Miniprotein binders against q96jn8r1131to1294. Designs and how they scored, part 33

Target 1, 164 residues: q96jn8r1131to1294
Amino acid sequence: TLEFLENHGKNILLSNGNRTATRVASYNQGIVVINQPLVPQLLVQVRIDFLNRQWTSSLVLGVITCAPERLNFPASACALKRAAWLLRGRGVFHNGLKICEKFGPNLDTCPEGTILGLRLDSSGGLHLHVNGVDQGVAVPDVPQPCHALVDLYGQCEQVTIVNP

## First folded at step 17 (miniprotein)

Design W118
Fold by ESMFold2, fold request of step 19:
Structure W118 (fold): chain B 164 residues (1-164), chain A 83 residues (1-83)
Amino acid sequence: as target 1 above (164 residues)
Amino acid sequence: SKEEDLFKEAEEFAKLALEMLERGDYMYASEYYLLAAEEALEAGNPELAFEYARKAIEYAKKNGNEEFLEEAEELLEKIKEEL
């Protein structure tokens, strides 16, 4: 069973058997990590439950390739300068720096109810799924082991892990 | 060199900060300017780090996040010691 790790951002409250993460203050300190590493055939999915539209940007999705259980998370995923591959807006970022301007849909415009998924293919390529539809390879060769990460940033105040 | 790489990264973070400003996103603008300041200071360019930290503070004041603002102000004081 997939759960968010107890090691998470300071503004996160976990509920629903650690399958739901809520950011309860401010706009940052909202990093959560899925407890099980990604492997081929494992699709990790989260549903966007609540958005606060006062902010311009929304959640970040991605993976970290270092052990997450005792990592000191920065305030925001954009400050992960090591072992991180992130999707923000339409951009792809590696260790905080943009490596692709345009991949998939704009995450900043995904409405409540959107189901976002991450999986690895057999070659280590990282795939984004949106409402069950594979958007293709965002990152071609992510090192393993890696864990799925969500930053409940800005607009995004709650996500829940859902089954495929 | 390592300093040249850090300087280039500082410039990339500053570019990201400007992109976010153009979108009106003061949260990311302030965070990217703080990252740029940190990289510039580590690169041995405290004058550039000072300018980036000052910008991080300017936009952080729009966000209402006292913890982040305190962090940015602490970095600015550290940078002043290197000027």
Scores: ipSAE 0.844, ipTM 0.918, lowest interface PAE 0.7, mean pLDDT 93
Fold by ESMFold2, last read:
Structure W118 (fold): chain B 164 residues (1-164), chain A 83 residues (1-83)
Amino acid sequence: as target 1 above (164 residues)
Amino acid sequence: SKEEDLFKEAEEFAKLALEMLERGDYMYASEYYLLAAEEALEAGNPELAFEYARKAIEYAKKNGNEEFLEEAEELLEKIKEEL
């Protein structure tokens, strides 16, 4: 069973059997990580439950390739300078730096109810799914093991892990 | 060299900060300027680090995140010691 790890951002409250993460203060300190590493047959999906549209930017999705259980998370995923591959807005980021300007839809415009998915293909490529539709390979060769990461940033105040 | 790589990374973070500022996103603008300041200081360019840290503080003041602002101000004081 997929759950968010107990090691998470300072402003996160876990509920619903650790399948729901809520950011309860500020706009940052909202990093959560899925407890199982990605494997080719595993599709990790989260639903955007609640947005506060007063901010410009929204959640970040991605993977972290170092052990997450005891990691000291920064305030925001943008400050992950190692072992991180992230999707933000339309950009793809590696270790904090943008490596692709335009991939898939703009995550900052996804409404409440959107289901976002991450999976690895057989070659280690990281795929984004949006409402069940594969957006293609965001990152061609992700080191394994890796864990799915969500930063409940800005607009995004709550997400829930859902089954495919 | 390692210093050249760090300087280039600082410039990339500053470009990201400007991109966010153009979108009116003072949260990311302040965070990216802080990252740029950290990289510039590590690259041995405290004058550039100072410039970036001042901008991080400027935009952090607009965000209402006292903890982040305090971190940015602490970095600025550290940078001043290297000037």
Scores: ipSAE 0.839, ipTM 0.917, lowest interface PAE 0.7, mean pLDDT 93
Fold by ESMFold2, fold request of step 19:
Structure W118 (fold): chain B 164 residues (1-164), chain A 83 residues (1-83)
Amino acid sequence: as target 1 above (164 residues)
Amino acid sequence: SKEEDLFKEAEEFAKLALEMLERGDYMYASEYYLLAAEEALEAGNPELAFEYARKAIEYAKKNGNEEFLEEAEELLEKIKEEL
């Protein structure tokens, strides 16, 4: 079953059979990773459970292409300077640097209850889904294996893995 | 060269920090300035790294995140040793 890995950001508390991640302090140190690599038939989905609108920015979604079980996570996903492809706001980032200004909806404005999904297509393209709707290819050729990552940053205080 | 690449990445992170600052996002502004400082130091430019670290600390103080502020201050002290 899909779960968040026990290796996670230091401000994360896992619950609900490791399917729910809560950031219990501050605005960062909230990186979590899904325990299985993405494969073409696997859609990883999380629901935004709780937001704190006092913060300007919200969660980050993406993938890491190195083994996540013993990785030393930085405070925030923006500091992943290697092996990372991230969606933040409307931008796409590779290893911390912006490679696309606008893709999909603005993640900073997604309300509570939004279900966000990641999957690979057969060509290694990374797709974002929003409330069940495929937003297209964010990154055309992601190295495999890779794992889905969520950074419960800023506004985003809780997410839960949900089934498609 | 590798040093020129690191310097360019430091400038890109500083540009991202400024963009976030203009949005009033002091969380990302401080984090991007810290990344810029780290890259500038690695590029062998401790004077520029000092400038970026000072900015990271300035905006970190607005965020109420003592652990991050301590990290930024530790980097600043490391940079001072290379000045």
Scores: ipSAE 0.836, ipTM 0.914, lowest interface PAE 0.7, mean pLDDT 93
Fold by OpenDDE base, fold request of step 19:
Structure W118 (fold): chain B 164 residues (1-164), chain A 83 residues (1-83)
Amino acid sequence: as target 1 above (164 residues)
Amino acid sequence: SKEEDLFKEAEEFAKLALEMLERGDYMYASEYYLLAAEEALEAGNPELAFEYARKAIEYAKKNGNEEFLEEAEELLEKIKEEL
């Protein structure tokens, strides 16, 4: 079953069989990683459960290609300097740096209830799904194995892993 | 060179910080300036690191994130040792 790993940001509390992550303090320190690595055609999805409008920005989605169990997570995903591909707002980032200015919908404006998904295609392309709709390839070639990462940042205070 | 690459990354993080400021996002701005400071320091440019760290601290204070502020202050002290 898909769950968030116990190794997570310090402001995260896990619940619901580790399928729900809640950031309980501040606006950062909210990184979580899903236990099972992404494999081709596996759709991993999370639902935005709660947004706190006192903050700006929102969750970050992406993948890491290093061992998640040993990661010492920084305060936010933007500080991941290696082995990280991230979707934030409309941008795509690699190891902290922006590699694409505009891709797909703006994650910062996704409302509560939005279901966001990540999927690898047979060519290693990382796809973003929004409410079940494939938004296309965000990252054309992702090294494997990789794990889905969610940064509960800013407005996003709770997400839950959901089945397709 | 490695130092040149680090310097470039520092500048890129600083640019990202500015982008965040333009959006009124002091949270990411502070974090990017901290990253810029770290990279600049590692690049052997403590003067630049100092400037970035100060900016990180400035916006960290605005965010009210004490833990992050402490981290930024610690980095600043480390940078001062290299000046």
Scores: ipSAE 0.881, ipTM 0.940, lowest interface PAE 0.6, mean pLDDT 96
Fold by ESMFold2, look of step 17:
Structure W118 (fold): chain B 164 residues (1-164), chain A 83 residues (1-83)
Amino acid sequence: as target 1 above (164 residues)
Amino acid sequence: SKEEDLFKEAEEFAKLALEMLERGDYMYASEYYLLAAEEALEAGNPELAFEYARKAIEYAKKNGNEEFLEEAEELLEKIKEEL
């Protein structure tokens, strides 16, 4: 059973059997991690439940390649300086630095109800899914083990883990 | 060298901060300037770190995030010790 890990950002409250994460203050301190590592063909999906459009940027989606249970999370995923591969806006970031200007859709424009997914392919490539549609390989060879991460940043105030 | 790599990383974070400013995103701008300041300090350039931390504080004041502003001000005080 996929759940958000109890170790999470300071502004997160977990509910719904730890399948729903809500950012209850500010615009940051909203990092959550899925409790099980990605394995080939496991599709981890979250639904965007609530957006506050007053903020400029929205959620970050990605993976971390170190053990997440006792990590001391920074305020925002952009400050993950090691062991992190992230999708933000239109770009792909590795350890905080941009490595690709445009991979897939602009995550800052995804509306409430959008279902975002992450999976590894058999070669260790990280795929993004949007409403069930595979967007291709964002990162060609992610070290394993890795865990899916969501930063409920800015606009994004609530997400829920959903089944495929 | 490690110092050269850290300095380049600081410049990349400062570039990201400027990109966010161009988009009007003061939240990310302040966070990227704080990252730039941290890397510049670790690279042994406290004068550059001071300038980046000052910018992080400037934009953090616009965001209403007391915790982040306090973090940025604490870093500025640490940087002053190395000037």
Scores: ipSAE 0.840, ipTM 0.919, lowest interface PAE 0.7, mean pLDDT 93
Fold by OpenDDE base, look of step 17:
Structure W118 (fold): chain B 164 residues (1-164), chain A 83 residues (1-83)
Amino acid sequence: as target 1 above (164 residues)
Amino acid sequence: SKEEDLFKEAEEFAKLALEMLERGDYMYASEYYLLAAEEALEAGNPELAFEYARKAIEYAKKNGNEEFLEEAEELLEKIKEEL
């Protein structure tokens, strides 16, 4: 069963069998990691449950290749300087640095109810799915094992893991 | 060298901070400046680190994030020890 790990950002409260993450304070400290590593063809999806419009920006999606159980989470995903590939806005980031300016839809403007997915293909390419639509390869070669990461940042205050 | 690489990374984070500022995102701006400060410090450039840390603090205040502000201020104090 897919669920968020107990090791998470300080402002996260897990519920619904650890399938729902809620950031209960401020706009950061909201990183969560899904327990099962991404394996080829496994589609992991989260739904944006609640957006707080008083903040700017929104959730970050990505993967980490370090052990998530021992990870000391920074305040935000942008501070992950190693073993991290992130999708933020329309950009793709690797270890904190921007490696692509425009990819897929703007995550910062996804409304509540949007279902976002991550999937590895057989070649190690990381795909973004938006409402069931494959947006293509965001990262062409991701080391395995890797874990899906969600940073409930800014406007995004709650997400829930949903099954395909 | 490693220090040169760290310095370049610091500058990249600072650039990202500026990009965030251009779109009015003080939240990420503050965080990127903090990252820039950390890298600059590790690169052996406390003067530059100091500058970035101050900016991080400035925007942290704008964001009203006390916890982050405290972190930035702690880094600033660490930087001062190496000036």
Scores: ipSAE 0.875, ipTM 0.938, lowest interface PAE 0.6, mean pLDDT 96
Fold by ESMFold2, last read:
Structure W118 (fold): chain B 164 residues (1-164), chain A 83 residues (1-83)
Amino acid sequence: as target 1 above (164 residues)
Amino acid sequence: SKEEDLFKEAEEFAKLALEMLERGDYMYASEYYLLAAEEALEAGNPELAFEYARKAIEYAKKNGNEEFLEEAEELLEKIKEEL
């Protein structure tokens, strides 16, 4: 029942029962949000389906801690100045500002077929999973409720929600 | 103060823009300079906002994204009204 919300970036086309998001133009306007809030027992996973290495940077993963159904999303997740915790490259960002220089793998180098996951632990810590392997706590205390967000930025042209 | 905090955030966005330029990433460079310009204007420093907005436009022209370029140019016109 996990799906991308109909409220999404304007360059996104949803398909496959709203489980697949494709950016069909440019390099931005590609924000999508998962319809259910994260809860400790929920692992949200997306597979990188298509990359275009023409661009320097790739997708962003993270969470927003406000209700996503009526938000007016900016062109890119980097401009989310409120209620946002994001993983970009190797860095962690809170409300647009870098709070950790190096965490986990570099998302800009993940190949097609990589499965990226987000979940909360019982303490509100946000965990990144890569191909089923927990990379640890990226953000120690995320307010709830929150929703998983993917920005199909730059290289990343398509992702699909996959079951754990 | 709120003004002082906004100014520091503008500087942080400008530092992020420079970091992306070092990587040759003109998409993020333009977006971070636009954020820096917005924060500088909100902080009451339209001269600094103007400089950041011009840089955002400079790198946006390299990207072929007319919609973003229009947004950046609109901000520059708004900043000019504040001088």
Scores: ipSAE 0.843, ipTM 0.921, lowest interface PAE 0.7, mean pLDDT 93

Design W118
Fold by ESMFold2, last read:
Structure W118 (fold): chain B 164 residues (1-164), chain A 83 residues (1-83)
Amino acid sequence: as target 1 above (164 residues)
Amino acid sequence: SKEEDLFKEAEEFAKLALEMLERGDYMYASEYYLLAAEEALEAGNPELAFEYARKAIEYAKKNGNEEFLEEAEELLEKIKEEL
């Protein structure tokens, strides 16, 4: 089954059979990666379990195209300057730089209980799902293999992998 | 040139830092200024890198993250070696 990798951000505690990630300190050092690469028919979904609204920004979702098992993660996903495609707020980022100002939903305003999903389509397009609803193609041609990533940043203190 | 590309990236990170400041997001503001400082130093502009690193530290002090502040201070020390 899908789990978070044991290699993760310094402030992450894994539980629930490695299907739940909790950021237990600070606001960063919260990167987690799913233990299987995305393939076109795989939908990776996480539920936002706990938020702390004292911070302005919330979690980041995306993919990395480098092998994650031994990668030395930066403190925050925004510092992934190579091999990364990320959704933050309403924007899309490639290697740390913004490539789209407004893709769709604002991740910074998603409440507790929101289920967020990532999948590849048959053309290598990266799709975001929100509460089971496909939001369209965020990134049109992601290199494969790629690995789903969540940064439990700021507001987001816990997420759990859920089945579609 | 490579230096021109790195300088452009530093400017883009500084722009992102300003966007985050406008939202009152001092965590991202400090992180983006630190990235801007790293790129400016790599671009061979330690004076600009110094200014960005000082801004990263300034906004990091509004956060409760001692490890990030230490990282930013270490970069500032490295930049001083190039001045």
Scores: ipSAE 0.838, ipTM 0.917, lowest interface PAE 0.7, mean pLDDT 93
Fold by OpenDDE base, look of step 18:
Structure W118 (fold): chain B 164 residues (1-164), chain A 83 residues (1-83)
Amino acid sequence: as target 1 above (164 residues)
Amino acid sequence: SKEEDLFKEAEEFAKLALEMLERGDYMYASEYYLLAAEEALEAGNPELAFEYARKAIEYAKKNGNEEFLEEAEELLEKIKEEL
């Protein structure tokens, strides 16, 4: 069963069998990691449940290739300086640095109810799915094993893991 | 060298901070400046680190995030020890 690990950002409260993550304070400290590593043919999806418009920006979605159970989470995903590939806004980031300016839809403007997915293909390419639509390869050649990561940042205050 | 790489990374984070400021995002701006400060300090450039840390603090105050502000101030104090 897919669920968020107990090792998470300080402002996260898990519920619904650890399938729902809620950031209950401020706009950061909201990183969560999904327990099962991404493997080919596995589509991991989260739904944006609640947006708080008092903040700017929104969730970050990506993968980490380090052991998530022992990870000391920074305040935000942008501070992950190793073993991290992230999708933020329309940009793609690797270890904190921007490697692509425009990819897929703007995550900062995804409304509540949007379902975002990550999937590895057989070649190690990381695909982004938006409401079931494959947006293409966001990151090629992602090392395995890797775990899906969600940073409930800014406006995004709640997400839930949903089955495909 | 490693030091040069760290310095370059610091500059990259500072650039990202500026990009965030351009869109009025003080949240990420403060965080990127903090990252830039950390890298600059590790690169052996406490003067530059000090500059970035001050900016991090400036925008942290605007964000009203006391926890982050405290972190930035702690870094600033660490930087001062090396000036």
Scores: ipSAE 0.878, ipTM 0.938, lowest interface PAE 0.6, mean pLDDT 96
Fold by OpenDDE base, last read:
Structure W118 (fold): chain B 164 residues (1-164), chain A 83 residues (1-83)
Amino acid sequence: as target 1 above (164 residues)
Amino acid sequence: SKEEDLFKEAEEFAKLALEMLERGDYMYASEYYLLAAEEALEAGNPELAFEYARKAIEYAKKNGNEEFLEEAEELLEKIKEEL
C-alpha cells in the first residue's frame, strides 16, 4: 500500500493510515515522501484536499533518488540541492536549479480536488498526470530507484494519496 | 574549481530570488537568498554571502516566519565571523 513515510517535514501531521498529510503550521516545512519507489507504469496520485488562501504558491511534486528514510528535509523542496527533480508552478527544477520554464499546467493554480500523478515510463521518463490526463514527460531519464515527493508549500495544506 | 562552481550556483539562486520578487513572492525570495548566502559563504566569498543573507532576513521579516528568520540570522552571524 502507498503511504507517506514517517520521516517528513516538521510541520506535517500524518493521518488516515499515513495516506493523508496535513501541514499544521506556517507555509513551509511540509515535505513528505511516498514509501514505495516509483517503478515503471506505477501511477502514484495525490489529491489536493485543502488550500489556505492566505499564502501564495502551492505544492511541489517530484522525485528524489536518495534514501528518503534518512533524508534531513530542508524547509522547502527548492532547497534540495542533490538527487531531486521537481515540478513547481509550470517550471521543472533539478537540484535547485530551473531547467524548464514552462511545462504542463500551473501547479500553483490547481484547485482543491485536483488529482496529481507521477509515473515513470519504460525509458525512465517521469510523467505528470493531472486529473487522469498524461501531460507528457517532465523529466527524461530519471535514475532509479526514486521516490515521489510532495512539498505541501504555501497554499497547499493537505493532500491525500488516492488510488488510480 | 569547486569554489567557482559554488559561486556560480550562488548567483543562480540569487537570480531565482529576483524572479520571485518580480512576482511579489517574498516567501521563495527569502529562501533563495538564504541558499545564495550559504553557497557564497562556502565559495569563500563572505562579503557576497553577507549581502544575500541580509536580503534573506529582510524578506523573512515580511513573511512573518520566525523559525526561518532565526535560521537566517544565525547564518548572518556566522558570515560576520568570516569578514
Scores: ipSAE 0.879, ipTM 0.939, lowest interface PAE 0.6, mean pLDDT 96
Fold by ESMFold2, fold request of step 19:
Structure W118 (fold): chain B 164 residues (1-164), chain A 83 residues (1-83)
Amino acid sequence: as target 1 above (164 residues)
Amino acid sequence: SKEEDLFKEAEEFAKLALEMLERGDYMYASEYYLLAAEEALEAGNPELAFEYARKAIEYAKKNGNEEFLEEAEELLEKIKEEL
């Protein structure tokens, strides 16, 4: 079953059989990674459980292509300068730098209850799903193996892995 | 041209920091300025790194995140050794 890895940001507590991640302090140190690499036909979905609207920005979704089990995570996913592709706000980022100004909806405005999904297509393209609706290819040709990543940043204080 | 590439990345991070400031997002502004400072220092431009690190600290103080502020202050001290 899909679970968040034990190696995670310092402000994360895992619960619900490691399927729920909660950021329990501050606004950062909230990186979590899914325990299985993405493969074609695997849809990783998380539900936004709790938001704290005190903050301006919200969660980040993405993938990393290096082994995550012993990686020393930075405070925030924006500082992943190697082997990372991220969706933040409306933008797409590769190794910390913006490569697309606008893709899909603005993640900073997704309300509680939103179900966000990541999957690879047969060509290695990374797809974002929002409440079951495929938003298209955010990143073509992602190297494999890769793992789905969520940064419980700012507004986002809790997410739970849900079945498709 | 490794230094040239690092300098360009520093400028891109600073541009992202300014973008976040326009939104009033001092969390990301501080983090992007810290990244810009790191890249500028590695590029061999400690004067620019100093300016970016000071901006990172400025906005980190608005966030109340003592651990991140300490990280930014440590980088500033490292940069001062290269001035």
Scores: ipSAE 0.841, ipTM 0.918, lowest interface PAE 0.7, mean pLDDT 93
Fold by OpenDDE base, last read:
Structure W118 (fold): chain B 164 residues (1-164), chain A 83 residues (1-83)
Amino acid sequence: as target 1 above (164 residues)
Amino acid sequence: SKEEDLFKEAEEFAKLALEMLERGDYMYASEYYLLAAEEALEAGNPELAFEYARKAIEYAKKNGNEEFLEEAEELLEKIKEEL
């Protein structure tokens, strides 16, 4: 079953069979990684459960291609300078640098209840899904194996893995 | 060269920091300036690193994140050793 790994950000508390992640302090140190690697046509989805509007920005979605069990997580995903492709706001980032200005909807403005998904296609393209709608290819060729990553940052304080 | 690449990366992080400031986001601004400082230091430019680190601290104080502030201040002290 899909669940978050025990190796996670310092401010994360896992619950619900490790399917729910809650950031219990500050606005960062909230990175979690899903246990099973992405394979073609597997849709991994998380639901935004709770937003705290005292902060700015929101969750980051993406993938890492390094071993997640041994990863020493930085305070935020933006500091991942290797093996990382991230979606933040409307931007796409690779190893900390912005590689695309505008892609899909703005993740910073997604309300509670929004279901966000990641899926690899047969060509290695990483797709973003929003409430079941394929937003297209965010990253055209992602190395495999890779693991889905969620950074509970800023406003986003809780997410839950949900089935398609 | 490696140093040149690091310097360019430092500048890119600083640009990202400015973008965050334009939207009033002191959280990411502080984090990007810290990254910029780290890269500048590794690039062999402690003066630039010092400037970025100070900015990181400035905006970190606005966020109320003591753990991050401590990290930034520790980096600043390391930078000072190379000035």
Scores: ipSAE 0.880, ipTM 0.940, lowest interface PAE 0.6, mean pLDDT 96
Fold by OpenDDE base, fold request of step 19:
Structure W118 (fold): chain B 164 residues (1-164), chain A 83 residues (1-83)
Amino acid sequence: as target 1 above (164 residues)
Amino acid sequence: SKEEDLFKEAEEFAKLALEMLERGDYMYASEYYLLAAEEALEAGNPELAFEYARKAIEYAKKNGNEEFLEEAEELLEKIKEEL
């Protein structure tokens, strides 16, 4: 069963069998990691449950290739400076730095109810799915094993893991 | 060298901070400046670190995040020890 790990950002409360993450304070400290590593053809999806419009920006999606259980989470995913590939807005980031300016839809403008997915293909390419539509390869070669990461940042205050 | 690489990373984070400011995002701006400050300090450039840390604090205050502000101020104090 896909769940968020107990090791998470300081402002996160888990519920619904650890399938729902809620950021209950401020706009950051909201990183969560999904327990099962991404393996080829496994689609991991989260639904944006609630957006708080008092903040700017929104959730970050990505993967980490280090052991998530021992990770000391920074305040936000942008501060992950190793073993991290992130999708934020329309940009792709690697170890904190931007490696692509425009990819897929703007995550900052996804409304509540949007279902976002991550999937590795057989070649190690990381795909973004939006409402069931494959947006293509965001990261062409991701080391394995890797774990899906969600940063409940800014407007995004709650997400839930959903089955495909 | 390692220090040169850290310096370059500091500059890259500062650039990202500026990009965030251009769109009015003080949240990420503060965080990127803090990262820039950390990298600059590790690069052996406390003067540059000081500048970035001050900017981080400036925008952290705008965000109303007391915990983050405290972190930035702690870094600033650490930087001052190296000046």
Scores: ipSAE 0.882, ipTM 0.940, lowest interface PAE 0.6, mean pLDDT 96
Fold by OpenDDE base, fold request of step 19:
Parts: C-alpha cells; structure tokens; sequence
Structure W118 (fold): chain B 164 residues (1-164), chain A 83 residues (1-83)
C-alpha cells in the first residue's frame, strides 16, 4: 500500500492511513515521501486537496535516491542538495539547481482536485502525469531505487495519494 | 577544489534567490539566500556568507516565518564567529 513515510517535514500531519498529508503551519516544512520506491511502469499519484491563496507558489514533485527513512528534511525541497530531482512550477531541478526552465504545465497554477502523477519508464525516464495525461519525460535517467517526494509548499496545504 | 565548488554553488543559489525576488517571491528568496550563506560559509568565505545571511533574514522577516527566521539568525551568529 502506498502511503507517506512517518519521516516528514515538521509542519506535516498525516492522516487517512498516512495517505493524506496536511501542512498545518506556515508555508514550508512540508516535505513528504512515499514509502514504496518507484518501479518502472508504476504510476504514483497524488491529488491536490486544498490550496491556501494566502501564500505564493505551490507543491513540488520529484524523486529522491537516498534513503528516505533517515533523511533530515530541510525546510523546503529546494534545499535538497543531493540525490534529488524536482519539478517546481515549470522548472526541473537537480540537487537544488535548475536544469530545465520549461517543462509541462505550471505546477503553481494547478487547482484543487488536480491529480499529479510520477512514473518511471523502462529507460529510467521520469514522467509527469497531470490528470492522467502523460506530460512527457521530465528527467531522462533517474537512478533506482528512487522515492516519490512531495513538498507541500506555499499554497498547497493538503494532498492525498490516490489510485491510478 | 571543494571550496571553489562550494563557492560556485553559493553563487548559483544567490542567483536563484534573485530570480525569486524578480517575481516577488520572498519565501523562496529567503530560503535560497540561506542556502547561499551556508555554502559560502563552508567555502571559507564568511564575508560573503554574512551578506547572504543578512539578505535571508531581511526577506524572512517579510514572510512571518519565525522558525525560519530563527534558523537564519542562528546561522548569522555562526558566521560572525568566523569573521
């Protein structure tokens, strides 16, 4: 069963069998990691449940290739300086640095109810899915095993893991 | 060298901070400046670290994030010890 690990950002509260993550304070400290590693052809999806327009920006999606159980999470995903590939806004980031300016839809403008997915293809390419639509390869070759990461940042205050 | 790489990374984070400022995002700006400060300090450049940390604090105050502000101020104090 897919669920968020107990090791998470300090402003996160897990519920619904650890399938729902809620950021209950401020705009950061909201990183969560899905327990099972991504395997080829497995689509992992989260739904944006609540947005708080008080803040700017929104959730970050990505993967980490380090052991998530022992990871000391920084305040936000942008501070992950190793073993991290992230999708933020329309950009792609690797270990904190931007490696692509424009990819797919702008995650910052996804409304509540949007279902975002990550999937590895047979070549190790990381795909972003938006409401079931494959947006293409965001990262061409991701080391495995890797774990899906969600940073409930800014506007995004709650997400839930949903079945494909 | 390691220090040179850290220095370059610090500059990259500072650039990202600037990008965030250009779009009025003080949240990420503060965080990137803090990252820049950390890298600069580790690179052996406490003067530059000090500059970045001050900027991090400046924008952190605008965000109203007390926890982050405290972290930034703690880093600033650490940097001061290296000056």
Amino acid sequence: as target 1 above (164 residues)
Amino acid sequence: SKEEDLFKEAEEFAKLALEMLERGDYMYASEYYLLAAEEALEAGNPELAFEYARKAIEYAKKNGNEEFLEEAEELLEKIKEEL
Scores: ipSAE 0.881, ipTM 0.940, lowest interface PAE 0.6, mean pLDDT 96

